# VH-VL binders against S-adenosyl-L-methionine-dependent tRNA 4-demethylwyosine synthase (TYW1): the designs that were tried, part 7

Target 1, 149 residues: S-adenosyl-L-methionine-dependent tRNA 4-demethylwyosine synthase (TYW1), of Arabidopsis thaliana (Mouse-ear cress) (q8rxn5r50to198)
Amino acid sequence: GKIFFISQTGTAKALAQRLHELCASNDIAFDIVDPHSYEPEDLPKETLVLFIASTWDGGKPPKNGEFLVNWLGESAEDFRVGSLLLSDCKFAVFGVGSRAYGESYNAVAKELSSRMIGLGGLEMIPVGEGDVDDGELDRAFQDWCDGVI

## First folded at step 1 (VH-VL)

Design v5 (framework fv_ivicentamab_arm2)
Fold by ESMFold2-Fast, scan of step 1:
Structure v5 (fold): chain C 149 residues (1-149), chain A 121 residues (1-121), chain B 110 residues (1-110)
Amino acid sequence: as target 1 above (149 residues)
Amino acid sequence: EVQLVESGGGLVQPGGSLRLSCAASGFTVSNNYMNWVRQAPGKGLEWVSIIYRGGSTDYASWAKGRFTISRDNSKNTLYLQMNSLRAEDTAVYYCARESYGDYPLGWFDPWGQGTLVTVSS
Amino acid sequence: AYDMTQSPSTLSASVGDRVTITCQASQSIGSWLAWYQQKPGKAPKLLIHKASSLESGVPSRFKGSGSGTEFTLTISSLQPDDFATYYCQQYNTYSRGTLTFGGGTKVEIK
């Protein structure tokens, strides 16, 4: 499987490394992937993907995830693609955001989940939501990890 | 343009208390992640505490329960209340802004010039 | 907590020398490392973040490299203004309890 990190600041990447370590200790092999270097057209070939995604101010994805997020949005809006493009893909999403941004709170993670479901992906657990400003990011992330491993 | 100026340091007896202040200019503390970092004389840097933009706080394990970070947005000033001071708390205390985006970026810029706290009997 | 080991603790150098200091993490920290310069009686100054990204206004003779557990800061041609103590700092953590600095490397006149 693949763990995608969408990160401006390195926090989502550090969490992806932590998840990779947890998976490896349970004999589960994952590759950590920067979406900027990934061809979105290959996503239908994946059977298991995990996303750890931060949300920029204004509800926007960091630059390294921008193309993938936009591609998913366009594919989900194209009725010709159908609802089965990602039907063999299991996935889960953890968001890194701040409630101080109001309605933009974890918007990227929520958008990823919605678009993956719309394209036929199977969501393994509900979107995890971490708040970088509440001091509880660690606990929220560990709870989400316990759900996917 | 942007400045951090610490004050409130001085000589204090073991078991005593001090409150440090850090006055910010050129930006607002409430829109930033603000930290305290200390340095014992002739030694290296040691992270002490953070106040997040939302007002939540975290501390180094040895500081928890003794030190309290806070801010006053109307005065654009960061504070560190230090209680139950020990000789090993002797250090220059720096306030530092942590660069931010969607989360504290983990590196500090700018730093204040520091204020010396000496805990001595 | 990630243990950050910096070496050497002190080095003597002359103007014009190539200086290399090393920072080793006890576990992989990716590229999430910053370098600071501190002159006597002054606050630290950020030089490099993300292991190799030079800050604006920092001379090009400073170069950061490495990833994982082994990192270096290189000064290609030491200038008088470069005699200082240098610190690495890892930030590969979502838990503030593991934010750590190296012990420092003092670059002094030979």
Scores: ipSAE 0.012, ipTM 0.582, lowest interface PAE 8.5, mean pLDDT 85

Design v6 (framework fv_ivicentamab_arm2)
Fold by ESMFold2-Fast, scan of step 1:
Structure v6 (fold): chain C 149 residues (1-149), chain A 121 residues (1-121), chain B 110 residues (1-110)
Amino acid sequence: as target 1 above (149 residues)
Amino acid sequence: EVQLVESGGGLVQPGGSLRLSCAASGFTVSSNYMNWVRQAPGKGLEWVSIIYSGDSTDYASWAKGRFTISRDNSKNTLYLQMNSLRAEDTAVYYCARHKGSGSYYLRFDYWGQGTLVTVSS
Amino acid sequence: AYDMTQSPSTLSASVGDRVTITCQASQSISSWLAWYQQKPGKAPKLLIHKASSLESGVPSRFKGSGSGTEFTLTISSLQPDDFATYYCQQYNSYSSTPLTFGGGTKVEIK
């Protein structure tokens, strides 16, 4: 499997490292992947992918995730791809955001989930929603990890 | 065999309008991302516009508000409606397809031969 | 925003020469770069995609390399058919401009 981090300040990347270590302690092999270096056309070959994604100004992804997120959106609109491109792919998404921004709260994580589902991906658990401002980010993340592992 | 044939180019006065057509054969335009790219005489390639399979569109900043990309799936034809034309819009206009067959990268695998648009009095 | 700068703008070469063309992006585009060949009066032809992947039917003397912000196209033994203008194109679709071409490099006979 692969753990993708979409991160501007490093919070999502740090959480991806924690998830990787937790998976390794349970004998589950994952690679931590920067989406900026990943070829999105290889997604259909994946059987398990986990996303940890920050949302920043305007509800947009950090730069390292922009290409992957946009590719998923364009693929979902391409009728020849159909709704089964990722039918062999199980996935889960954890968002890192702030409730202070209202409708933009974890918008990238929610968009990733929607696009993956639209392409036939199997969502293992609902989108996890972390808030950097509420002092409960670590608890929300651990709850999501318990659901995914 | 994939073919793209542009038409509709010609001489038009500044401020005028012109509609270009791109007739496709050997594939379905509604299944592919389609583009217009132009080239002024003796100059380089300049991207103009894209239409995605879901009919969403994007434009070069200088083209937005003046140019409209569209398609007619029943005729398997791509269009570019050009309004408020300027001398600087004089160019050969190419239609170009993004590669298919499971490849969603925005590279052009097939091009038409182009149609010349001259904006002059 | 991604500006693409090609160098040189023009080069003169003889048949059999090794030719190198450089393309520089203003920001990282990873490997999302294509190379095109255009002959006078003709439409461009795709040569290379994803920086280094040669298209079917393109001679092996053409090689692409690079990643991030600096890319090169090399023609190892120039043939008469290779006198043309070459363009790089970024296709990192997350830029404010999803597609951008370099200014072109004209390869002329010496």
Scores: ipSAE 0.000, ipTM 0.491, lowest interface PAE 15.2, mean pLDDT 83

Design v7 (framework fv_ivicentamab_arm2)
Fold by ESMFold2-Fast, scan of step 1:
Structure v7 (fold): chain C 149 residues (1-149), chain A 124 residues (1-124), chain B 110 residues (1-110)
Amino acid sequence: as target 1 above (149 residues)
Amino acid sequence: EVQLVESGGGLVQPGGSLRLSCAASGFTVSSYYMNWVRQAPGKGLEWVSIIYSGGSTDYASWAKGRFTISRDNSKNTLYLQMNSLRAEDTAVYYCARTPKYDILTGYPGAFDYWGQGTLVTVSS
Amino acid sequence: AYDMTQSPSTLSASVGDRVTITCQASQDISNYLAWYQQKPGKAPKLLIHDASNLETGVPSRFKGSGSGTEFTLTISSLQPDDFATYYCQQYDNLPSGYLTFGGGTKVEIK
């Protein structure tokens, strides 16, 4: 499987590394992937993907995730693609956000989940939401990891 | 409402040290990413260093090992310790705040507030 | 570090002129670009953030445009108060990209 991190400064990448180590300790191997270097058209070939996604100001994805997020949006709206594109793909999403951003709180993670479901993906657990401002990030992330493994 | 006031600049000999201060008011320094930016006389702007809201730091490659950015949250003040100063370090040093950043990713935004600058002259 | 190339380095103009300043990034920076105005002896002042969003209090004659690697600052009808040096700055990729500034464009009276 693949763990995608969507983050400019490495916060989501650090969490992806932590998840990778936790999975490895349970004999489950994942590749940590930067979406910027991934071909989104290969996503239908995946059977298990995990996303750890932060949200930029204004509800935008960080640069490394823009192409993937836009591709999912375009595919979800394209009648030619159909609702079964990702029917063999199980997934889960963890959002890294701040409630100080109000309406944009974890917008990218929520959009990823919605688009993946719309394309036939099977959501293993509800979107996880971490809030750095209250120091809740570690506990929320661990709870989400326990749900995935 | 927001203001930044630098101090500590002056004349220093090559190889010397100097510590700059930036007193902040109207906001809490620890809730923002704070930066030092310099400008040599008649030249352009050059980023020096950043301290993130969480306290970690990054530096321009030429500043690593010589300059140290820090803050004192109780005094709401930013600092730049400069060691092994060279003639090419002569510049006006500005402290500047980055808003429009995503605290979670550490992704900084534009510099919305700048101090007035403090002149550092490195000369024999 | 991402290089920011600004053009021209100096520009002579008259009041009422349309002025265009260009900024090129060595890598795709999306829209994470700001424009600053600096007058002699003063600190820079933020004009535009996220490539095209005007700061509160900045006159509407200032317009930012572009995305990716090519950006433009346009002053549609130059006023006496606009003779200054202008800088672009990227904030896309820190720390590897730094917070890099363009070389500046001095807009001086003709």
Scores: ipSAE 0.000, ipTM 0.504, lowest interface PAE 14.1, mean pLDDT 82

Design x1 (framework fv_bexmarilimab)
Fold by ESMFold2-Fast, scan of step 1:
Structure x1 (fold): chain C 149 residues (1-149), chain A 123 residues (1-123), chain B 108 residues (1-108)
Amino acid sequence: as target 1 above (149 residues)
Amino acid sequence: QVTLKESGPTLVKPTQTLTLTCSFSGFSLSTSGVGIGWIRQPPGKALEWLAHIYWDDDKRYNPALKSRLTISKDTSKNQVVLTMTNMDPVDTATYYCAHRPYYDFWSGKFDYWGQGTLVTVSS
Amino acid sequence: EIVLTQSPGTLSLSPGERATLSCTASQSVSSSYLHWYQQKPGKAPKLLIYGASSRATGVPSRFSGSGSGTDYTLTISSLQPEDFATYYCQQYGSSPYTFGQGTKLEIK
């Protein structure tokens, strides 16, 4: 499986490392992947992917996730792409954001989930939402990990 | 308020290197999400994207021209520099620099453009 | 690469008429990454519509955009003299980021 981190400040990357360690302790092999270095055309070959995604100012992804998020959006709107492109792919998404940004709160995580579902992916658990400003980020993340593992 | 202006040589000989500077005001390239792109337009032809640079020094190049292009920034001087090697008469074009807004950086829109500088490549 | 084909190449109309300009992509592009620019002779392009349907700051309400997938349209509901210009569509969905060849809107 793969764990993708979409991160500007490093918070999502640190959480991806924690998830990797939790998976390893349960005998589940995952690779931590920077989406910037990943070819999105290979996504249909994956059977299990986990996303930990920060939302940037204005509801946008950090740069390292920009191409992947754009590719998913384009593929989901392409009438030539069947709704079964990712039918063999199980996935889950955890968002890292701040409620101070209002309507943009965890917009990238929500978009990733929506696009993966639209392309036939199977969402294992609902999108997890963590707020970096509320002191409960670690708890929200642990609850999401317990659901995915 | 946002203003960009291109500067550099207007005449270049074949095989020479072109260096263009984009000087700007009304925003800072230290602002997270901000970017500046370079676009060119040969006389009577369509616009062609060349390269862009973001606040964090991330750089993107048109693959067709990547081996010839270098983009860099000097945030303290409010300047972005584009260098293009091995100029050819077909590179004759008006070269524009353009602002990419921080609040919508993922969309790739260019909301404000410099006036452009015509670069003629001729022997 | 995604090729954007604009049609017609030239559109001759009179002030007060409706203009409809098309942009067709060789591959599907998310509407969020499709933008329109207006360029007058000797001037830099100006952002007109972004994300297929959102008007840029200061753009009059007579300009509207629509479309999804491979087919996008720019409409000017009642042409004013200052609207006669060349219009370009642009996509940012896939590298290299490309522009259409332009539609020249000229006075009949």
Scores: ipSAE 0.000, ipTM 0.504, lowest interface PAE 15.0, mean pLDDT 85

Design x2 (framework fv_bexmarilimab)
Fold by ESMFold2-Fast, scan of step 1:
Structure x2 (fold): chain C 149 residues (1-149), chain A 123 residues (1-123), chain B 108 residues (1-108)
Amino acid sequence: as target 1 above (149 residues)
Amino acid sequence: QVTLKESGPTLVKPTQTLTLTCSFSGFSLSTSGVGIGWIRQPPGKALEWLAHIYWNDDKRYNPALKSRLTISKDTSKNQVVLTMTNMDPVDTATYYCAHSLWFGELRNYFDYWGQGTLVTVSS
Amino acid sequence: EIVLTQSPGTLSLSPGERATLSCTASQSVSSNYLHWYQQKPGKAPKLLIYGASSRATGVPSRFSGSGSGTDYTLTISSLQPEDFATYYCQQYGSSPPTFGQGTKLEIK
């Protein structure tokens, strides 16, 4: 499986490393992947994908995730692609955001989940929502990990 | 096949509390992305969203009515319950429960609706 | 909150004609979050279009939606007798989800 991190300040990347270690301790092998170095066209070949995604200014993804997020959006809205592109892919998403951004709170994570479902992906657990400002990020992340593993 | 049906009192006096139950079949409210919303419509007026409950027990309320509303679910009984306190004649409306698919604010649309129940608030 | 304004409020047409219904948002809304419903007297609303342009299951091809940003349109290419109803647009791009005031499509 693959763990994708979409990260500006390094928080989502650090959580991806923590998730990787939790998976390894349960004998589950994952590759940590920077979406910037990944071909989105290969996503239909994946059977298990985990996303840890930060939301940037204006509800936008960090730069390393822009191409992947935009590709998913275009594919989900492209009538030529259809709704079965990711039918073999199980996934889960954890968002890293701040409620101070209002309507943009974890918008990238929510968009990723919506797009993956629209393309036929199977969501294993609900989108996790972490708030960097409320002191509960670690608890929210651990609750999400317990649901994934 | 997805079905939803509202039940509860059809006549409520001012200041009383309204409790409505949505009974459903054909889906599980434990399925990721699934939610149930409550929407009302006063006679001859537009639709107004009241509250939403999701598979993960996240609850959302219309800010204008939040202090008066409570939503809960019992997935084993296939039921969602809405409670609204301090009823007033202006709350007279047809109340609907509706199935939604998609998480949070992204694509929440109401694809299957109950038949609605008219609740009249009068002395 | 985002206010949705529908126009016209009432549209009087004959079967076979083309109907164009508009929905304008007070703020930009992603097309993914805009939906259209049909409601007949005494009945619950029925989903017609979700995400601005996707037809719901069982909805005839004469119904189409388009738009982006603040301006959205529902088009019925050749009106059938059963299409005379009230139509509502809805957004959930921001909380709370809001509905337009409705456009009543009535027989001329």
Scores: ipSAE 0.000, ipTM 0.487, lowest interface PAE 16.8, mean pLDDT 84

Design x3 (framework fv_bexmarilimab)
Fold by ESMFold2-Fast, scan of step 1:
Formats: sequence, structure tokens, C-alpha cells
Structure x3 (fold): chain C 149 residues (1-149), chain A 123 residues (1-123), chain B 108 residues (1-108)
Amino acid sequence: as target 1 above (149 residues)
Amino acid sequence: QVTLKESGPTLVKPTQTLTLTCSFSGFSLTTSGVGIGWIRQPPGKALEWLAHIYWDDDKRYNPALKSRLTISKDTSKNQVVLTMTNMDPVDTATYYCAHRKYYDSSGYYFDYWGQGTLVTVSS
Amino acid sequence: EIVLTQSPGTLSLSPGERATLSCTASQSVSSRYLHWYQQKPGKAPKLLIYGASSLQSGVPSRFSGSGSGTDYTLTISSLQPEDFATYYCQQYNSYPYTFGQGTKLEIK
């Protein structure tokens, strides 16, 4: 399976590394993947993907995730693709954001979840939502990890 | 207070194009996570989702209606416009626009609806 | 597409009784994307329950929702005269987004 990190300041990337270590300690094989170096057209080949995604200015994804997020949006709107493209793909999403930004709070993670579902992906657990400003980010992340593993 | 109101022709001839406008107040379509959807209901039948448009101009269409639908927004006027081509008597329905917002655990849902506008398609 | 089947199609009950309305999805859906709407004759639908179990503000506490996977339920604990309406479930889990055919709640 693959763990994708969408990260500007490194928080989402650090959490992806922590998840990878937790999986490895339980003999579960995952590759940590930077979406910037990934061909989104290969996503239908995946059977299990995990996203750890931060939200940038104005509810936009960090640069390393822009192409993947945009591709998912375009694919979801393409009638030729339909709702079966990712039907073999199980996934889960954890968002890294701040409630101080109101309605933009974890917008990228929520968009990823909606797009993956729209393309036929099976959401294993509801979107996890971490707040970098509340002192509970690690707890929220661990709760989400317990649901995924 | 969030309000939405549909406007447009109430009578359309077969093969004509329908253009409906949703005018709203109490929120902005520049706010992240906000969108407007269009839903229709033929007399005595179930609700059918048609299209959405989001704050970032991202658009979704019901594939059953394929290339017949176009949705656009004018954020300066607080309006969303739906265009539907090649109208047929079976498209006779009440057309609603509705507000959508992404909240923490609930995903998108239609929390505020316009009153609806009945569009009759006949020759 | 995910088909939502509501049962019964029509439910005839008296004020004060408990109503239980079912919505079955043809495929598993995340409960966070299952919503319930009420529609009275000649009116727009009104959101009652979002995310399968969360009560929308302003909706009376006699309404409740539950369920997961493919099976969802809307319950009205003690029917009031104003509750006789048509109820629709909706999924936002998979594109295209769909509504059930509705359950008409009518007075006995």
C-alpha cells in the first residue's frame, strides 16, 4: 500500500513517516510517496492508499499535492471515467489544519475524501481531522491510525 | 440569514434551452468549502441531483444528463446559473437551488433550499 | 451508481405513534455522507439529519437517525400532525449523488 503526504511545512510528512514506522513494526508494507513524483494515472492500480494532507492558503493544497488533487477533481467531473475508476482502491484520509481558518479547516483532506469516493474508492474510516494549534494533533492522529491499522 | 431564490422562464418549448438563475444572500461563494447545487423534482416524483458548483469554480454534473448541463457562477452578483439544453416534456419539474457547505464530520449536505421554480415543457 | 431504496413506500400511522423509516443502499456508504430530508406538499425539502445521526439545528428532538454500511433508519419517536410528509434519504458517498424514492408518511 502507499502513504501519500501533502505537506508545506513538514508536519504532514512527519506524520506519514510515523505511520510508516507503526505499520512496519506490525509487518505491514507501505511506501511513503511524494505525490509530486507520482503519476496520478497509476492510482487505479492501487488497492490501499492513505493520505495525510495539510491545507495551504485559501483552502488549497501544498505544491507537492496540487497535480494529484487537480487530477482527481478533473477525473471526478469526466463522464467517461464514471464512478468505477478507483473501485478496487481502499483509502483513508487524515487532515492537518487549523480551526482558526474556519471553513477552510482541513479543506484539502475533505476534498480528497470526496473525490476518492466519487471515483469509486472505498473509504475505510471517516476523514481524520487534526488541528496543529490545539495541542491534540498527536492524539487525533493516533486515533485515526488505530482505525486504519 | 441564508436565502436562495430561483428565477427563469416557467414555460419552455421542446428542443429549447432552459436557463435558470439562483440568487442568494447571507453567504459568499468565495468562502472556502461553500457550493451551490441544483436539484429537480418532476410532479409527484423523487428528487434528482443535477449539478454543483464550488467556491473554487469546480463543477460536477449528473452523468445521466451528460452534456446537456452547464453550471456557472458570478460571485460579484451572488448568482449561480444552470443551463440545460434540448428540453423535453419529461424535463417538466420543479427546479431547486440549494446551499452546500463542508463541515468537520458531516461532509457536504443541502442545508438551505430555495423555494423552487416549476418549469413546464410543452409545445 | 448507488441506488437508495426506501421502505415502506407509504406508512400510515396516527399522531403519538413511533415511526421507523428505512433506507437501504445498493453498496456500502460512509454514514457521514447519508442525509435525511423532509418535504411537505408544495414546499422545498428541509434538511433533518446529516451524517446519518446528527440533528440539524431547529429540528425537533423527536427525530433521530442511525445506521451504517448499507442500512439506515430515520425514527420519529412520537408523531405530531406536522410530521406527516414525504421523507427522502440521500447519499453523497459516491458520484453520481442520489436520493431515495421517498417514504410518504400519512395519517391513518
Scores: ipSAE 0.000, ipTM 0.490, lowest interface PAE 16.2, mean pLDDT 83

Design x4 (framework fv_bexmarilimab)
Fold by ESMFold2-Fast, scan of step 1:
Structure x4 (fold): chain C 149 residues (1-149), chain A 122 residues (1-122), chain B 108 residues (1-108)
Amino acid sequence: as target 1 above (149 residues)
Amino acid sequence: QVTLKESGPTLVKPTQTLTLTCSFSGFSLSTRGVGIGWIRQPPGKALEWLAHIYWDDDKRYNPALKSRLTISKDTSKNQVVLTMTNMDPVDTATYYCAHTRGYSSGWEFDYWGQGTLVTVSS
Amino acid sequence: EIVLTQSPGTLSLSPGERATLSCTASQSVSSSYLHWYQQKPGKAPKLLIYAASSLQSGVPSRFSGSGSGTDYTLTISSLQPEDFATYYCQQSYSTPYTFGQGTKLEIK
């Protein structure tokens, strides 16, 4: 499987490394992937993907995830694609956000989940929501990891 | 190691267009997570962000000035160019270009050029 | 647009004293996108603190930052003569990026 990090400040990237190490210690092989270097058209070939995604600039994805998130949005709204594009793909999403965003709190993580479901993906657990400003980020992340692994 | 330097005219007449060039070394604007912004400071006043360009050619402008601003890059020359139309005496300021990093930080301006004072008068 | 308001506008202190500078945002911002700069007359600004609390390389340990949401603070313990300058907070949480109006730290 693949662990995608969508990261502006490096927090989501660091969490992706922690998840990768946790999986490796349990003999589960994942590749850490920067979405900027990934062809979204290859996503239907994936059977298991995990997203760790931060939100920036008024609810927008960090730049390294912009192309992937936009592609998913376009594909989900395209009637020609249908709801079966990602039917073989199991996924889970963890958001790295801040409640300071208000209405945009973990907006990118929520958008990823919605678009993946819309394209036929199977969500393994509900979107995890971490807050970088509340001192509970590590606990929220560990709870999500326990649900995924 | 990282250096930036602004260049362009120091005197501009009202209604003319200002073109400023930021020349840099020690990094590439094709490197993921890198950006360059332009910030100005009128004499005795606060800093005002004008525009930003990122490694992927994405561009952001201050909405108050967007209709007057154009930012572009020439990665092969290590240059970023800012153009501002319809100059007015109130645009008299020191203009800075500055480097930002992404992925590992929050787009902070970690290295600045020395600034160039642009005076707008008849 | 996010407005950053710095307080006080001018702070008069003596070397060896502690300085506390405040920055208040008109709306909540993530601390990851709040930064502090020092500017001396005739010079470009210099980054001191990024992501509210991270010390930039080469900056003395007497500088520290804290805060979250709308309220942020820059603290300078035991002021040195070279610390008397103007300090600006800045947010990169949302475009347009904005700066506070500055706090001038002057010798008493």
Scores: ipSAE 0.006, ipTM 0.591, lowest interface PAE 11.8, mean pLDDT 87

Design x5 (framework fv_bexmarilimab)
Fold by ESMFold2-Fast, scan of step 1:
Structure x5 (fold): chain C 149 residues (1-149), chain A 123 residues (1-123), chain B 108 residues (1-108)
Amino acid sequence: as target 1 above (149 residues)
Amino acid sequence: QVTLKESGPTLVKPTQTLTLTCSFSGFSLSTYGVGIGWIRQPPGKALEWLAHIYWDDDKRYNPALKSRLTISKDTSKNQVVLTMTNMDPVDTATYYCAHRGKYGDYVRWFDPWGQGTLVTVSS
Amino acid sequence: EIVLTQSPGTLSLSPGERATLSCTASQSVSSTYLHWYQQKPGKAPKLLIYGASSRATGVPSRFSGSGSGTDYTLTISSLQPEDFATYYCQQYHSSPYTFGQGTKLEIK
């Protein structure tokens, strides 16, 4: 499987590394992937993907995730692709955001989940929502990890 | 208006620990995407990034100096503190703190900068 | 670490002339994260160009930036006395965030 990090400040990337270590300690092999270096057209070939995604102001993804997020949005709206593109793909999403941004709180993680579902992906657990301002980010992340292990 | 100002000792002896404080106004370090960096410049030399702290307490350090650096923030006081251990004469430099500015959601830079504080390391 | 190499190290010109300063990255950098700073003696650096080509607020139109990938250029079309300073390029693409060694623009 693959763990995608969408991160500018490094928080989501550090969490992806912790998840990778946790998976490895349980004999589960994952590759950590920077979406900027990934071909989104290869996503239908994946059977298991995990996303750890931060949201910047304006509800937009960090630059390294922009192409992937936009591609998923366009594919979900393209009638030629259909709702079965990712039918063999299991996934889960953890968001890194701030409640101070109101409607934009973890918007990227929620958008990723919505688009993956729309394309036929199977969501293993509900979107995890971490808040960098509440002192509970690590707890929320650990709870989400326990759900996907 | 965003303003920053460095404070701390101007003279440090070899092997001592340097502690510098950046005091700022005009923004909150709890705002999503905001951060403050520390950059130094030895006399007549280039700029060298030292450390950065973000709104979410995410900390980044120059790997060349990571073992000597600690950065922390006190959001309620509008302050960021940099600590550097085991000072050496080669660490003599003007130390700046700078706001992590932005354009839109993705473009990031250091601006504005504080006036800088010269720290001389000498016995 | 991404190393930024600036050339020339020193550029000696007269007011009214055109200055071309180069910055070469050791690996590809998104132009979104390539910036130029101006520093006068005894002063803090000041943002001049961000995202390779966008002028910062208040920066005169004689300053322009261009480039992509590994090669970036700062151009000053008609030098004014206040433009004689040291110029640094900087990448904010990946940590550690690095600066070039600087190009000193001096009066001939």
Scores: ipSAE 0.000, ipTM 0.494, lowest interface PAE 14.5, mean pLDDT 85

Design x6 (framework fv_bexmarilimab)
Fold by ESMFold2-Fast, scan of step 1:
Structure x6 (fold): chain C 149 residues (1-149), chain A 123 residues (1-123), chain B 108 residues (1-108)
Amino acid sequence: as target 1 above (149 residues)
Amino acid sequence: QVTLKESGPTLVKPTQTLTLTCSFSGFSLSTSGVAIGWIRQPPGKALEWLAHIFWDDDKRYNPALKSRLTISKDTSKNQVVLTMTNMDPVDTATYYCARIKGSGSYYRPFDYWGQGTLVTVSS
Amino acid sequence: EIVLTQSPGTLSLSPGERATLSCTASQSVTSSYLHWYQQKPGKAPKLLIYGASSRATGVPSRFSGSGSGTDYTLTISSLQPEDFATYYCQQYGSSPYTFGQGTKLEIK
């Protein structure tokens, strides 16, 4: 499978690397993928994808995830694509955010999940929500990892 | 395009059994994560969830009505059937079928709805 | 059972104004399981927002949702004529999966 990181300060990327190491230690092969270097049109070929996505100023994705997130949004709204494009794709999303952003708290992770579901993706567990400011980010992440591994 | 349509009697006598069929197109109930549910709305009142059935035949019922409800599917016909026993005038409502998004066990929004069918229970 | 209470019951506004609709749960609901629907007279409900904050396919950007725990909000930033309808919140956190009583948005 693939682990996508959408990261501004490096927190989501570091968590993706940690997840990769956890999977490797359990003999599960995942590739860590920067969405900036990934062709979104290949997403329907994937059977298992994990997203670790930070939300930045204004509820927007970090730059490396903009194209993928926008492509998913446009595809979900395109009547020609239909609601079963990703029906063979299992996925899960972990959000990295801050409650100080109010309504934007983990908005990217929630939108990503919404778009994947809209295209027929099979969500394995609820969106994990990490808060960089509450001192519990590592616990929230570990709980989410336990659900996907 | 995803479409759902309810069919069945529009008039039911008290104590009779109501049988409603949901016919759908644009997706398959054999697809993992897909479910079809039934929701009703009495005139001028709020929506009430009744039951739903998943692609793998797992069934969920509103506990308040469970003894009266049976839900089943025919995947080859793209149909889901709801049966409700011992109808009473208070069961007069518009009955809707709706799809639950193909997203495993989580979120569970009703993303596409049929037009609804008004069922009146009267002697 | 979880009871969802929506407020106000009726909201009278003019096109162009901002609408804020509230949904309060009798006990905590995971935000992933809180959804909003729009219903126009004589029509079936339409999904607007799911998981508290995610816009459904084809829903205009003027609609947004927020909240967690027991308090949830639907906001329409600049009302259009077609937005005057009844809005329902719904939870899937605990069976039975309940709906609020609805908030009717009407023209002033």
Scores: ipSAE 0.000, ipTM 0.472, lowest interface PAE 20.4, mean pLDDT 85

